# Ledger of designs, part 27: VH-VL binders against Small ribosomal subunit protein uS7c (rps7)

Target 1, 178 residues: Small ribosomal subunit protein uS7c (rps7), of Euglena longa (Euglenophycean alga) (Astasia longa) (p14760)
Amino acid sequence: MSTRKLQKRKILPNDSIYNSLLVSQTINKILSKGKKNIARYIFYKSMQNIEKIKNENPLDIFKKAVDNATPSIELRTQKRKKGQISKISIKTKLERRNKIALKFIINSAKKRSEKNIIQKLQGEILDAYNNTGAAVQKKEEIEKSKSPVNNNKKFISKNKKSKNKKQKKRLKRKKNIY
Short names: E, the ipSAE of ESMFold2; O, the ipSAE of OpenDDE; V2, 0.75 times the mean of E and O plus 0.25 times the DockQ between their complexes.

## First folded at step 19 (VH-VL; framework fv_recaticimab)

Design o4 (at its last look DockQ between E and O 0.03; V2 from the best seeds 0.00; counts 0 for: pae E 13.5 > 2, placed apart)
Fold by OpenDDE, look of step 19:
Structure o4 (fold): chain C 178 residues (1-178), chain A 125 residues (1-125), chain B 112 residues (1-112)
Amino acid sequence: as target 1 above (178 residues)
Amino acid sequence: QVQLVQSGAEVKKPGASVKVSCKASGYTFTDYYMHWVRQAPGQGLEWMGYINPDSGGTKYHQNFKDRVTMTRDTSISTAYMELSRLRSDDTAVYYCARDSEYSWYIYDEGAFDIWGQGTTVTVSS
Amino acid sequence: DIVMSQSPSSLSASVGDRVTITCKSSQSLLYSSDNKNYLAWYQQKPGKSPKLLIYWASTRESGVPDRFSGSGSGTDFTLTISSLQPEDFATYYCQQYYDTWTFGQGTKLEIK
């Protein structure tokens, strides 16, 4: 059994301008068709514009915007018996919730009516900073859905048991062929 | 046409220094990182380092860190590579190569899409 | 440094043949954030500079013929020439640019 050496995945570094992992994560979410330079340009230009408009540190504004759009819970879809789909609320780490907020901000920005993507992103960030806009609304919708917080411990254990059962069945089938 | 034109062949003695030039044309010189790669006779390719032509920032391979100096003159779109304390094993063809990625705010590592014609450096006693 | 290992070191083939060159990296070249493999292939003819053929493991550089293709992910990569032409006899190099830049030792393709 070739012990597939768990190759250490490259960790996303902080961005070079603001020294922020959050900024790097945002740029990666903006990324379309592998054009990282364009994504960087879009984000940094938006931040420069925000700085000019607010005459404040754009990183602080951005952090507050992300915070305002960050949900307290994550909604996951669970397949129940008989084909019923239910949404359950799960408590997740802040880092995961921030990623969800970034998704809300970016997706909401794309739907805005401004002329270019820089202005759209700038607008959505500023709205979120003011606790308004579509990204914040999405957060509020998630929080209102108050589905019973199923303790994640039971779900992780069932998926591990199911994977182990499938692996054990595969191993038993291989033993019966010889 | 995008091209890199390097200086002519050099013959040096052991212990001397050599400075190779690479002139860029057909594109904005400061928008792309410039790399240096060498190839000994009958051998493979060895990366030496890069320079950001806009900021002048450099990164050198550890094997050359103490002997190589990369510089640029933006007014004439020219990159330079100087190698000091030359040895016989430094005999090689030296190439400048453009990184395919734009420098912008954050550098992304890219493949080398444009190459100079190469400069032969011979180190002989 | 990431070590790149090519195989074979040399091969002989005829015009019209299908040729395959392999490259292995000591570490994965797949970046999870952009889902790209930081691998390139170069062609070098005698007395000439290297020419970029493939980048991101499978994307052809502009002007490169369709008979050249790159495949693979993680640590195992392949350059394929579907039908060898007379102008394809050269030395081929793989390169990683995941962490700094390192090259394979090269594969010399000769006429049989």
Scores: ipSAE 0.020, ipTM 0.574, lowest interface PAE 8.6, mean pLDDT 85
Fold by ESMFold2, look of step 19:
Formats: C-alpha cells, sequence, structure tokens
Structure o4 (fold): chain C 178 residues (1-178), chain A 125 residues (1-125), chain B 112 residues (1-112)
C-alpha cells in the first residue's frame, strides 16, 4: 500500500553476498551506470582478498573503514523546492554522510598505484580501517575547513566502533523519501 | 547506569501549553534519537515523534504535527517536548524513550531500549 | 500507519503455566533486504514505564530471563513465557518499527 511513509521511488536492495545495503550502495558507486556486474566483481574480490589478509569478517572491516572516512559535518534537515520547504528525513541525512565517505574511499582507491582496481580498492579499505590513507585524509581536511564556521564544535566526532560492531549485526531497511 | 529523568507532573487548563523535559545520563546524549510516547489513562501507547539530539532535526506523527514541538539542549543533555492548544483528551502520561540505533549511522529505526519514568499531564477545567 | 493487533486483550494464568500472546500486523514486518522482522515486545507493570523484552521478533534484550521467547515472521508474531513467575503479571505490548512506530493495544496478564 502507498502511504506517506512508503516511498514511491525504487528502493535499492541489499547485496546478495553480505545482505548489506551499504555494500549495494558501494557497488553502485564503483563504476559508471551500466557496468554493475563488473563493479560487483571488483568489490567482492576486494572483500575476499581482505578476508584472506586479515582473517576477519571483511564486512566488519569495511564498515569500520567507512566510519573512519565519514566526516563529522552537519547536513541540512530541510530543502527548498519551488518555494516550498520539505523536510529531509534523518535516514536521508545519514545516507548522505555515508555517500560522502564512499565517494572518498572509491575516488582515493582509483588514484592508488597498485596493479589493478581490485588491489587499489582493498588497499584503500584496509588503510581506512586503520584510520589512515587518502580517504581518511580527505575526511579530516573537510572537517578542518568547516569546523570554525558552522558551530561544528558541537558535533561530536567520536570512536563508536566497538558499539557499532555489536549493533551493526542488526541491519535495517533503507527507506527512500521523496 | 543509563537513565532518562523527566520533569514533574503538570496540571493545565484547556488551551494552555505544557513543556516536558527529559534529562539523559550515563550515555552520550547526541548519539541516539529521542522519542516521545504518551499513554492516556487506561489506554495503550501512542508514538508522538522523535528528535535527533545532535542536529535538532525532528519528525512528528501526523496527529500531533501542528501542536507539538520537540527541542533539546545538548549542554545539559536534555530533550524537551512542548504540546500546545491542550484539550482534555491530552490528559496522559508522557514518556521519553531512547532509540536503540545510533543517530549518526546509516542504520536507523530501532526499538526503545531506555524509557523515562513518565510525566503525568492533566488537562482539566 | 501499520496497525498492530494483539490477542487476547486479557488473560488469567497460574504460576508455572506456559503463556502465549499473539500479535498481528496489517503489513509484513519482514524487510527482504536484511531478512529481519522489525517487531519488539515490551512489558509494563502498573505505574511503571515499559521495559523492552524482545526486539527483531526473537532477540532477547540484555537481562531478560530466557523463559521469555519471541517467534513468528511477516505478519504473525508470538511472545511465549515458558513457565510463568509471580513477577511476570503485567501488560505486554508488541510494537512495529518497520515504518514509524506503532504499538498493539496490549495484553493484560493476571494471576488466577
Amino acid sequence: as target 1 above (178 residues)
Amino acid sequence: QVQLVQSGAEVKKPGASVKVSCKASGYTFTDYYMHWVRQAPGQGLEWMGYINPDSGGTKYHQNFKDRVTMTRDTSISTAYMELSRLRSDDTAVYYCARDSEYSWYIYDEGAFDIWGQGTTVTVSS
Amino acid sequence: DIVMSQSPSSLSASVGDRVTITCKSSQSLLYSSDNKNYLAWYQQKPGKSPKLLIYWASTRESGVPDRFSGSGSGTDFTLTISSLQPEDFATYYCQQYYDTWTFGQGTKLEIK
């Protein structure tokens, strides 16, 4: 049934391997439109290689990498459209912050010197997991440039990784908002 | 000891406003959404809305959106719910409740794992 | 809003009984992409706030005795108390958090 809370636009399904919306969003960002099978191969092979290197759950490693690359910035809660004001949901605000982190990781990976895109992506993910690398550097640069202007001092950027691992086992449905 | 402590009982006349406070302790106030739920005498639970304590962003149930305002003061870890144009059928216990999911991550919408003690609001002539 | 219906509305039982409370939603609470049911159960004693017992239909909250169990999927859910204790006499609510947050009307569990 179509209600105010039920979005009418296409909902991105979780990926088939990790059953994760974050993974689906990442795959969509790796390559241009229409190359999704190649993007899936690149991402899943990177995860397989990470698992072999770390001997740990690669989804947990990836989630920490994304968290480390997520800037602590305040995003708008409202948008203006044709003179009308509409509210951006809290879910949409969080999705936008993660989209920024995913952009940093993927773009930084593409600039790496490794032999192929799979090795580039796994290297950037492992660096971000260790709170290093170009994606994390870009995140820190954004936080520095915005902090004095917007009362960003009140926005708390903390290490939430241990609690996130426990709570991240509970994956939730993404909801699209018009 | 994670807890939510609410302000004391209120008696109001129809047409007035009430503002209920909810002070958080034992956890990082800005890391979790705060919900407000009410319970009329002998009735069930009714979700009213939430606030993100970090950004101040809110979402209200349609039944309350023209009368409710949710705010917070992060310096004292306190959320507020103000209900205006009170009617006699607004007599209820009002609860604040913590969302179990982190406010800053892509995963949202959780169950309510910590509840305030409730604030009784009585609206009578 | 997703409507939540509980059955029965009240129930009398003795200490040691196995008690079953059901909850039905007007829409499926199973999110296909994560395969989780967005359903919680709460206990509320007179004069007290609700207490979370179970979330994601079957996961017990920390500190909740193992005599409480949740089951079901989609639209039909069950809270079971395997051996009723004196402290279990309360009102029980189910709640969906699939799309916003709505509660069932409650089930009052009384001592015989």
Scores: ipSAE 0.000, ipTM 0.476, lowest interface PAE 13.5, mean pLDDT 79
ESMFold2 (binder alone), look of step 19: mean pLDDT 93; pTM 0.947

Design o5 (from n4 with heavy chain Y50W M102Y; at its last look DockQ between E and O 0.02; V2 from the best seeds 0.00; counts 0 for: pae E 5.9 > 2, placed apart)
Fold by ESMFold2, look of step 19:
Structure o5 (fold): chain C 178 residues (1-178), chain A 124 residues (1-124), chain B 112 residues (1-112)
Amino acid sequence: as target 1 above (178 residues)
Amino acid sequence: QVQLVQSGAEVKKPGASVKVSCKASGYTFTDYYMHWVRQAPGQGLEWMGWINPDSGGTKYHQNFKDRVTMTRDTSISTAYMELSRLRSDDTAVYYCARDSEYWYIYDEGAFDIWGQGTTVTVSS
Amino acid sequence: DIVMSQSPSSLSASVGDRVTITCKSSQSLLYSSDNKNYLAWYQQKPGKSPKLLIYWASTRESGVPDRFSGSGSGTDFTLTISSLQPEDFATYYCQQYYDTWTFGQGTKLEIK
């Protein structure tokens, strides 16, 4: 493990409206660096619209949307070698999981057909809140691909000569799921 | 001062190509779509297409898609429009125009800054 | 394409007059989700580039005098000049930007 990998991370302050690290992380991912004021406007407007639609606390809606888009996967700590162990704080592990879900939500929102990014983002958040939409689908694809299949010992050949003697059977390779 | 400055007038023969430049100044060139609009003598305005100066992606109106190419050079904040296989009814003033909205916020906006126009004359 | 029809095609007026120009679209320009009409108005003087006056149907562009106002929603829109000035004699275009961009045919405003 490199000594530089253990250097202290800079602290990202909570956002000023919801006092939430998750919101700060989201704002940082909406647009490229240098456009943070515009990204704040986009996110806060989406949240205001969500509150009007649902008549509920929009931060609670957003947290559930992120949870629904968070894959149940074993997050890698740094590669373990003899005599070297890398420890990541609980806060850092939560940040890594949130980053994956935020990428799914933001990238899926940008691909939506609504006429502006504020409507795109609010639509994706509401879909994820309802456990649907493209971000949740991406999360489900990752979980399926990484889950192990304990009965993978039977593998069916696809060769043309063998098809008359054996069933065509596709065994899925699942990823780890907790 | 925000402005768009276009290249000078062109006289072309039918079948030739023309490439018009549009240099942006006073704003972040890569934040806004750049549109191209033409106006035949005594006629109205006709939208030709846009380029995203950040990605280089384009969208062309169906009437021009087979003959127009829009490009840009971000190092000099300049957009280009090339129209090929010119014919006499391509005689027009060609304008570049900046979208009024950031391309990453709205898919469509009005045009708040216009170049001075480039007269292209196509004659035999 | 969304078709934009302007009326009248030309008109003459005197300094101080109130003038109206109408623009009708072949389909609604109102996006109900953001409650905006995707319509703009431009002024163009002979030999010059168009100048944006109004966007979102009723919002004046910065530096545009308050005698210019836009109204309407859906398919029917109006540009009003409340007290005509000598510099207002020009051709005026409406433009939709709901789905791509199309312009009306123009309205030429002439001095009487």
Scores: ipSAE 0.338, ipTM 0.717, lowest interface PAE 4.0, mean pLDDT 85
Fold by OpenDDE, look of step 20:
Structure o5 (fold): chain C 178 residues (1-178), chain A 124 residues (1-124), chain B 112 residues (1-112)
Amino acid sequence: as target 1 above (178 residues)
Amino acid sequence: QVQLVQSGAEVKKPGASVKVSCKASGYTFTDYYMHWVRQAPGQGLEWMGWINPDSGGTKYHQNFKDRVTMTRDTSISTAYMELSRLRSDDTAVYYCARDSEYWYIYDEGAFDIWGQGTTVTVSS
Amino acid sequence: DIVMSQSPSSLSASVGDRVTITCKSSQSLLYSSDNKNYLAWYQQKPGKSPKLLIYWASTRESGVPDRFSGSGSGTDFTLTISSLQPEDFATYYCQQYYDTWTFGQGTKLEIK
């Protein structure tokens, strides 16, 4: 049984400019591979521009934008019997929901019509700050697709029953070997 | 003219602290990282860390992380480097140097403007 | 830390000579996203602060004479002085700024 060494989740440090984990997470999402200089350039330049435009703390603006794009629920695909696929709403940790919001903002920014990625990101952040734009729309779509919150209690109970059945079968197999 | 002017020479005893100042002029002080580099007598150059004069954020080399503190006063466009628990091997010329790039463009650049250096002598 | 190795540590030359200094990095300094080499060259005269000569491996700093040129990519870099002038006798350092900042040990250029 290959003990998959639990890859120690590298704790992402706060960024050195704003001392924000959220900023670090955003930078990592902008550029997932390689040196972070370009990603930092994109993000910090966007923030600088926002600061100039709004004459306010750009970090506060960004936080508000992320909040506005943060869904209250996560949609997961559930495979049902006979090959039917259904989407179920799951309550997830705020951290996970924030990551989803960042994904929405970045992906939406990339689809904008501005001339460069800095302006695209700037535009999307500002729109999100104003509770508009494609990122916020995506959030709203997720929240509207509220399939009935099947009570998480039933899913936990089935997984516990399945684990208990597997444990009981393992225990029965061990008893029959002695 | 863009220039960095550092404080004068210091003589310290082992275990003491030294604080070196670097005053910037001729450019927007908050737009560029300020680096600190030292050079022991007859030796090469050693990067110590940088400060973002705008945010006050810092990055220190691991060798100095526990002993160095970089600060700034934006009102007078001055950066400070304090080194504590001084040792004899801390005897060096200390330089402030401006990053050649805006901090919001690149995290890392070459050093285009240098202070004149501050000699710090640590002697018993 | 990326280690920078210069060669030679010292050399003697005459005015008018072509001089070449090499710098090798322990890791590639080429960033794939911008296709730039994060390498600089400095000149330092005795009792003076270093002066930037070359950045991005081959771009001359403003005010630097044309006789200075930088070349190379990845892990191998070269500073060339095409025709040595009296004012060029100094110590030269390469620097990487790809990951943090580290310097070569220096090359002292002396008069023969």
Scores: ipSAE 0.040, ipTM 0.604, lowest interface PAE 3.0, mean pLDDT 87
ESMFold2 (binder alone), look of step 19: mean pLDDT 94; pTM 0.956
OpenDDE, look of step 19: ipSAE 0.011; ipTM 0.578
ESMFold2, look of step 20: ipSAE 0.090; ipTM 0.664
ESMFold2 (binder alone), look of step 20: mean pLDDT 94; pTM 0.958

Design o6 (from n4 with heavy chain G57Y M102Y; at its last look DockQ between E and O 0.03; V2 from the best seeds 0.00; counts 0 for: pae E 16.0 > 2, placed apart)
Fold by OpenDDE, look of step 19:
Structure o6 (fold): chain C 178 residues (1-178), chain A 124 residues (1-124), chain B 112 residues (1-112)
Amino acid sequence: as target 1 above (178 residues)
Amino acid sequence: QVQLVQSGAEVKKPGASVKVSCKASGYTFTDYYMHWVRQAPGQGLEWMGYINPDSGYTKYHQNFKDRVTMTRDTSISTAYMELSRLRSDDTAVYYCARDSEYWYIYDEGAFDIWGQGTTVTVSS
Amino acid sequence: DIVMSQSPSSLSASVGDRVTITCKSSQSLLYSSDNKNYLAWYQQKPGKSPKLLIYWASTRESGVPDRFSGSGSGTDFTLTISSLQPEDFATYYCQQYYDTWTFGQGTKLEIK
C-alpha cells in the first residue's frame, strides 16, 4: 500500500527585497526552466523601471495592479452526468483569486509586443494599475459571467467523502491482511 | 449536431445598417466565444471581433470598432452582428464562427464551426 | 497586428501530387507557457464556409484526412498534402490566434 506521503505544502517565503508574499508568488509565476535568478531579475528590473516612471512606490503600484486584475469569482468546469461539461462560478479565497490575477498579468505580459520580457511585464503592470490592459479585461469578462455560483461546501464534501471512502477501504484492506 | 445557422442575404444602401444573426445549436452557446469574420468578393478572410455569449463582453478589431456592434440573446442561442454606416467596400460574405476553446480556459482558439455565411451587398 | 504571409498565392497541381503551402508570421506564435504554436489552417471551397484542418500548427481536426499535415514552429509553418485528391482543390488559409486573429492572404490550389 504505497502511503502517498502527504507532500507538506512548502510555505513560500516572502521575497527578500519587498518582504512580500505576492512578489514571491509573482516571481514563481515568471519562473521558467528553473532559472529563479532570471525571474527575480525580470521582476525587480520591471519594478525599478516602474518606480522611475511613476516616481512612486513600485510595490504599491504593483499591488494596485493585482487588485485591479483580481476577479471576485473563479470559473471552473464541472463534469456532469453523461459526459457533459458545465461552467460553474466558485467563490474562492482572496489568496486564490490573487493567484489568478497574477496568472492574468503574466500571461498577458508575455503576449505583449514590447521588445523584451521586462518591458512587457512593466507595460502590463502599468496598464493594470490604470485599470486597463488584457489582464483587467479578462477579470471583467469573468465577473460578468452569468454562470451560477456554486457554494464550495458541496464540492469539498464530495472530495472528503471520496477520500474518506478510499481511506476506509485502505484500512479495511490492511485489517484483512492481518 | 453542432451547427451555426445565419440569417439570409441582405441588400443595403450606403449609410444604412445591417444586422446579421447567427443561431447556435448542438452545444452550450455560452461556453465559447462567437467570432465574426468577413470576406469580400475574391478576397481573404478578415476578423471583425468576438463576443462572449455568457457575459456579453466584446472585442472588436480596430478597423470596425466604431461601426460594429456584437450582441447575443442567450435564450435562443443567437448572436448578432450589426454594422453601421455601410459603404461599398463593406460588400462581403459575413461569417459567424465558434471558437474551439472554452473562453474561460484559453484566451484564443481556432474556429472549428462556421456558419454558412451571409451575403451583404452595399449598392447605391 | 501580427501579419501572416502565405506562399505561393496560387498553385497548380495534379491529382497525386505532393503539395506544400507555407505561412510566415511577423512574430513568433510559440507561447512559452504551454509550448504551443497558435496557428491554424483552413480549407475553403468556392461558395462554402472555411473548414478547419489543422490547429496548434500540427494537430488535425477531427474528420480531416491523414494526407493533410501541419508542421513548423515560431514564425515558419507549412501545410502539406501528401497526395492530392480531386476534392482538395480549394483555397487554403493560415491563421494566427496568438494575439487576436489574423489570416494569411490565402493560397488557391488549382487543377493543372
Scores: ipSAE 0.161, ipTM 0.740, lowest interface PAE 2.3, mean pLDDT 87
Fold by ESMFold2, look of step 19:
Structure o6 (fold): chain C 178 residues (1-178), chain A 124 residues (1-124), chain B 112 residues (1-112)
Amino acid sequence: as target 1 above (178 residues)
Amino acid sequence: QVQLVQSGAEVKKPGASVKVSCKASGYTFTDYYMHWVRQAPGQGLEWMGYINPDSGYTKYHQNFKDRVTMTRDTSISTAYMELSRLRSDDTAVYYCARDSEYWYIYDEGAFDIWGQGTTVTVSS
Amino acid sequence: DIVMSQSPSSLSASVGDRVTITCKSSQSLLYSSDNKNYLAWYQQKPGKSPKLLIYWASTRESGVPDRFSGSGSGTDFTLTISSLQPEDFATYYCQQYYDTWTFGQGTKLEIK
């Protein structure tokens, strides 16, 4: 039935406040099944706090934070068991890279020292927006890494050209937050 | 080489617990779901549940949810399955198996790498 | 749970024979947005763990001989061994991974 297909999360509706797929993906990485209201509260409160601090559109801040934490390399192909790279569109590759960045941001936020998860998340988002913090550091480590077999391969993208191929950082699944 | 190596065979009495380990090597342990599957003697395969080794999130089949606990230690790339309140019909070979899909794609996959199996015998 | 029904439960065949094993699911395994069937086939030899043969209903896993092929869509699937070899003596399982993971009961293939 259609309800069981929603558990696969291949087709995810945009969030109701920002009308953003990126926000929906972020919220779903925070929650366990059945705890979506708590994950929404955490994320939206972090965004509200960011707006107060920066006096800017918090969705634009979040988008830049995600972009700054997104590796510029095609890491998916380095871990494929099944041989040659499948025909995956550039759009699909960019969507996967965003999922990697969300993993970096959420996991790094949880390791921060602030008082609660809301402040941890807002702090990591603001750091990533400023191109700093643990999520961006993980992205930079991946971009610097190389393998003997893939030396001199270049990332080619309509958005920008990359000089290096680096290890893929995977977008992490949301954790239980209780 | 990509492999899953499980702990050795165990003999248990009814009411006891068993904890089976599954050590991954040759790939990034935290990139893939880890599943547990059992097979009673002369019987087919029965899916028990999975763990996301990165987050620790678990999903158990309803038949096991009150008795099974799946955990992991990312520092040694090892997953664990503990089954409590053992009954004689829990006698089976227990396998760990890697999901073929990256967990962050949010898509179910087939099982491309299997452990060698751990025989658990529950007898009075 | 999605129920997976295999047939036959056992069969005997000679080296060189073409063998087919069928698998039916209680609901469609075809996911509309990616147009793929979430079905796999495994081989299990006595005393060994299962080995993945086929995924997405018809895609052969790397290292699996060309004599193994999968076909079907929706609820009806087949595994075909085009020319049976002595090493193919095993039990074969289908598996759905459309919603959770459920295995068929198995088909034991005996070599005459």
Scores: ipSAE 0.000, ipTM 0.470, lowest interface PAE 16.0, mean pLDDT 79
ESMFold2 (binder alone), look of step 19: mean pLDDT 94; pTM 0.960

## First folded at step 20 (VH-VL; framework fv_recaticimab)

Design j1 (from o5 with heavy chain W103A Y104W; at its last look DockQ between E and O 0.27; V2 from the best seeds 0.00; counts 0 for: pae E 11.2 > 2)
Fold by OpenDDE, look of step 20:
Structure j1 (fold): chain C 178 residues (1-178), chain A 124 residues (1-124), chain B 112 residues (1-112)
Amino acid sequence: as target 1 above (178 residues)
Amino acid sequence: QVQLVQSGAEVKKPGASVKVSCKASGYTFTDYYMHWVRQAPGQGLEWMGWINPDSGGTKYHQNFKDRVTMTRDTSISTAYMELSRLRSDDTAVYYCARDSEYAWIYDEGAFDIWGQGTTVTVSS
Amino acid sequence: DIVMSQSPSSLSASVGDRVTITCKSSQSLLYSSDNKNYLAWYQQKPGKSPKLLIYWASTRESGVPDRFSGSGSGTDFTLTISSLQPEDFATYYCQQYYDTWTFGQGTKLEIK
C-alpha cells in the first residue's frame, strides 16, 4: 500500500510587508517561471502606485477590490451520464472564493492595455475597488448563472465510494499477485 | 559591476553591412531589454530599436525597420545589431543601452547602463 | 513620434551658477494609470556615453549629485543644476519613453 505521504500542505506564510496571507497568495498567482522576486516586485510596486494615486492604505484598497471580485458561489463542471456536461453552483468556503477572485483579478489584469504588468495590475485593482472592471464582471456572470444548487452531498458520497471501490480492487489485485 | 562592452570601431563601404556586438556582465542578461541608440557626429541621439534577450522579440524604429536586425546570444550574454545597406549618413557612434526596468515588468523605461559606443564609419 | 524640444541649444555659464534647461514634448508624458511622467535626463561628456541623471521626470539616478534636479509634468520639464561644478560642463539630453523613445536635440553647456 503506497502510503501516499499526505504532502503536508505547506502553510503559506504571510507576506513580510503587509503581513497578509492574501498578499502572499496573490504574489504566488503572479509568479511565473519561478521568479518569486519579480512577482513580489510587481505586486508591491503596484501597491505603492495605488497608495500614491489614492493617498490611502493600499492594503485596504486591495482587500476591497478582492471583496468586490469575490463571487458568492462557485461554478463547477459536472460530467453527467452520456457525456453531458453541466455547470453546477456550489457553496464554497470564503477562502476558496477569495482564491477565485484573485484569479479573476490577475487574469483580467493581464488582458488590460496598459504598458506594463505593474500598471495592468494596479489598474485592475483600482477598477475592482470601484466595483468595475473585467474581474468584477466575471463575478457577476457567475452569480447570474442561477444553476440549481444541486445538493453536493450525493456527488461527494459517490466519488468517495468509487475511490474506495477502486482502492479495494487495487488491494485485492495486489493480494492475488502474492 | 554592471557593464556593457561593445565591439571595436568599424570602417565600411557604402552598401555593406556592419554587425556590432554588446556583451553584458554583472547582471542577468535576459532580464532587461537591450536598446540600440546611435549618434551621428555632432548630432543628437536616435533610438533604433530594442531586443528582449529572453524571448528574442524585437521592436525597430520605422526608419530602420528594413535595414536593422537585432539578435542575441544568451549563452555569452551578448546582443548584436546588424545594419545593412550602409550609407554615408549611417556614420555614427552606435550604443547599446540597458533598459532600467525588468523586461517582464515594463515595456518602456529609461536607459541606465550604456556601452562605450562603437564608431562606424561609412566611406567610399 | 513624440517630438522633444530643448531650450536653449547652447548655454554658457560659470562655476557656481544656477543653470536651467527646459524640455517640451509634443504631447503629454503623464500616464494616468501610474501618475508618472515618462521623461529622463542624460548627461554626455565629449567622447563618452550618455549617463542617466533623472528618470520619471524628478527621480535622481543613484550616484547623481543633489545639485541636479528634475521638475515638471505633462509637456513642460526642467533640469536644474543648483550650483554648477567644473565637471558639469557637458551636453544634456531629455528623453521621452512614453511612446517609443525620442530625444531632445541636446543642450550644450559650456564654460563662460
Scores: ipSAE 0.258, ipTM 0.716, lowest interface PAE 2.0, mean pLDDT 87
Fold by ESMFold2, look of step 20:
Parts: sequence; structure tokens; C-alpha cells
Structure j1 (fold): chain C 178 residues (1-178), chain A 124 residues (1-124), chain B 112 residues (1-112)
Amino acid sequence: as target 1 above (178 residues)
Amino acid sequence: QVQLVQSGAEVKKPGASVKVSCKASGYTFTDYYMHWVRQAPGQGLEWMGWINPDSGGTKYHQNFKDRVTMTRDTSISTAYMELSRLRSDDTAVYYCARDSEYAWIYDEGAFDIWGQGTTVTVSS
Amino acid sequence: DIVMSQSPSSLSASVGDRVTITCKSSQSLLYSSDNKNYLAWYQQKPGKSPKLLIYWASTRESGVPDRFSGSGSGTDFTLTISSLQPEDFATYYCQQYYDTWTFGQGTKLEIK
């Protein structure tokens, strides 16, 4: 494969506003396939609101929020090429860890009490940036487990408790069905 | 172009049930919550509940939750409201109304498209 | 439920008049995080379904004439018709959508 081909693939999936692969991955996780334009709207409006609130670069805030929600757990590694891990394998491992954090942030945001998904997403991002909120709680729960697959029963129980705690904080009834 | 068309008028006895239909056209049925609102003769408007046509999930006002059932058939873009154990004070015009906001952005919106209404008369 | 109180209950006016209708909520409809008032106005003519005029307290629905305007914030809201037309004689309802959906009692606008 030529260098130009690899370089084109590395930048092709980046979003058009922040030129960020992380942002593109986030947008793809917000809604089902076929609703990508509205998912972009949701994410970019959340980022604009964060910029207004913090008066800081919202991409840097988002990156820190994702880092704070990224669990420090061992992921399955690909078979070593002659006993060595290639540079491509390392990058893929980091992207897989970021996808876990994105799932925590997006799913936790959807369960928040704010009136719309834009406000829910910005609130969860800001909480994760401050190393708090439900996404970071999920990250902490999985880090306490030695083997996340072996602890599925414990994960479900903690999820129920986290749900109840979030419901006690809210003043407004939440629509969970879309 | 965008419209909600409801089933025809109904006359019922106390204790019976009524099922009103609401057929949507001109927009993506599953992108918006559908609300039901009633209006007794000479009275104001009373919200009864909503259905999410995509998931089938519902929320009912406390005054109706024991007696109302909201359903839908996505294949024909039709929502249904069934009210059971009818009383004379259930005599009203029943409207379906589309939430003005996409179901996946806002929890609440105003009602931008209304059906023509279905008159339900309950008399002993 | 959030209680919505409209005034007046009934109003007589002539074509060309400026008309105001007031709506008060039992609690604030302003959500500070998005700075929006969750308040709508509807028009209903006899034998017809309601028609959305105003949402977010002051935003006109598409196709609604400029003579209709909404104002207010928090708990106090006003619908204004700047120059009444023959087709404007109807009943008007305010609605909150801050927590569930509650309507005012209505204001019947009649020809004087």
C-alpha cells in the first residue's frame, strides 16, 4: 500500500469543522445510520454551547472529557508480527479505547434530565471534563473489574444503581424512547 | 401536504370503549411523537398522552393512565388511541397532534399539525 | 401540573383593533440552560382544530401573519394581534410544554 493511500485514509474520515477523527467517531455514535446530518447538528451545537460557557477551545475540552471517560483496561491485542506490535496495531488499540469512552458519554447523556439532546450532550461532556458524571462513573466501574467480560452481572447491577441516582437528581420526567 | 386524518364520529354507551385512529401523511411518521388531546363541549384543551411511533413507547397523563392505551402501526403510518370504561364526561372531540420537534432532540415541543378531530359522544 | 391562567376569558373587538391576551404560568417556563421559554399559542375557530401560531414564546410558525406576535418570559406572556382582521375572530389558547403539556382556559375573541 502506498504512503499516499495510507495518508488519505488517515484524514478522510475526519469531520469538516474540527478536522478530528474523534469528532467523526462521536457523530457516528449519536444516532442510527441514515440520520448523520442531524447527529452532526446535535454535536456541533453542543460544542458551540460549551465554547460559550467555558470561553475555551471546545475541541480541547472534548478531548479531555473523552480521556477522563476512557477506561484504563487491557484490550485484546492483535497477534504480534514476529513478536512485535506494529505502529498501526497500537493506533487501532487507542481508537478502540476511545470508542468505549464515546459510548459511555453518549449513552449517559441520553439519560440526563435536560430538555433536549443538545443540552444533555453538552452537560455530560462538561461533567466528564471535570472528571465527574455518569460516563466517568461507568469508566470507574469497569476499571475496578479485573475482567469486564467475567463481571457482566456486576456491571448490570451497578448500572441499575446509577440509573436510580440520576433519576433522584432530576426535576423533569425523561423520554427514554426514540 | 402534511396532514393527520382521523376516524369518524362515534356514539357509545357508558362502560364501553372507543378506539380512534389517526393516519399521518406527507412526513416521516417515526420522526415525531404523536400526542392526543381532547376538548369537551364548550371547554378547553386537555392533554392525554403521547406515543413515540418509532419505538411504540408511551406516556399518559395521570388522569387517563388507567383507561387509555396508545398504539401505532408504522406500516400504514397510523396512530391509535383507545379509551376504556367510558363515562358521560368523556364526551368530547379527540384530536391527534404532531409534536413540533424531532423525537430524538427534544423531550417536549409544541403541536404544529393537528388532526380534524373525532367526536365521541357517551350517553346513557 | 403547571397551571396556565389566561385573561381575559372573553373579548369583544372591532376589525383594525390592537388586541392583547395575557397568559400566566404557576411556575417559570424559562429553561436557563437553553434560554428558551416553553410556551406556545394556538388559534381555534369554531368547528376546527387548533392551529399553532407561536412557539418558544415569540417565534411565529411558518405561514402565520406578522400581525401576530408573542412576548414575555418566565411566568408572564402576551399574545398581540396588531391589527385585527375578520379571520382572526376565534378562541386563543396558551400552552406550556416545560413539564408535560397544559393549556390555558382559552380567550374567546368575538366581533364587537
Scores: ipSAE 0.006, ipTM 0.550, lowest interface PAE 11.2, mean pLDDT 81
ESMFold2 (binder alone), look of step 20: mean pLDDT 93; pTM 0.953

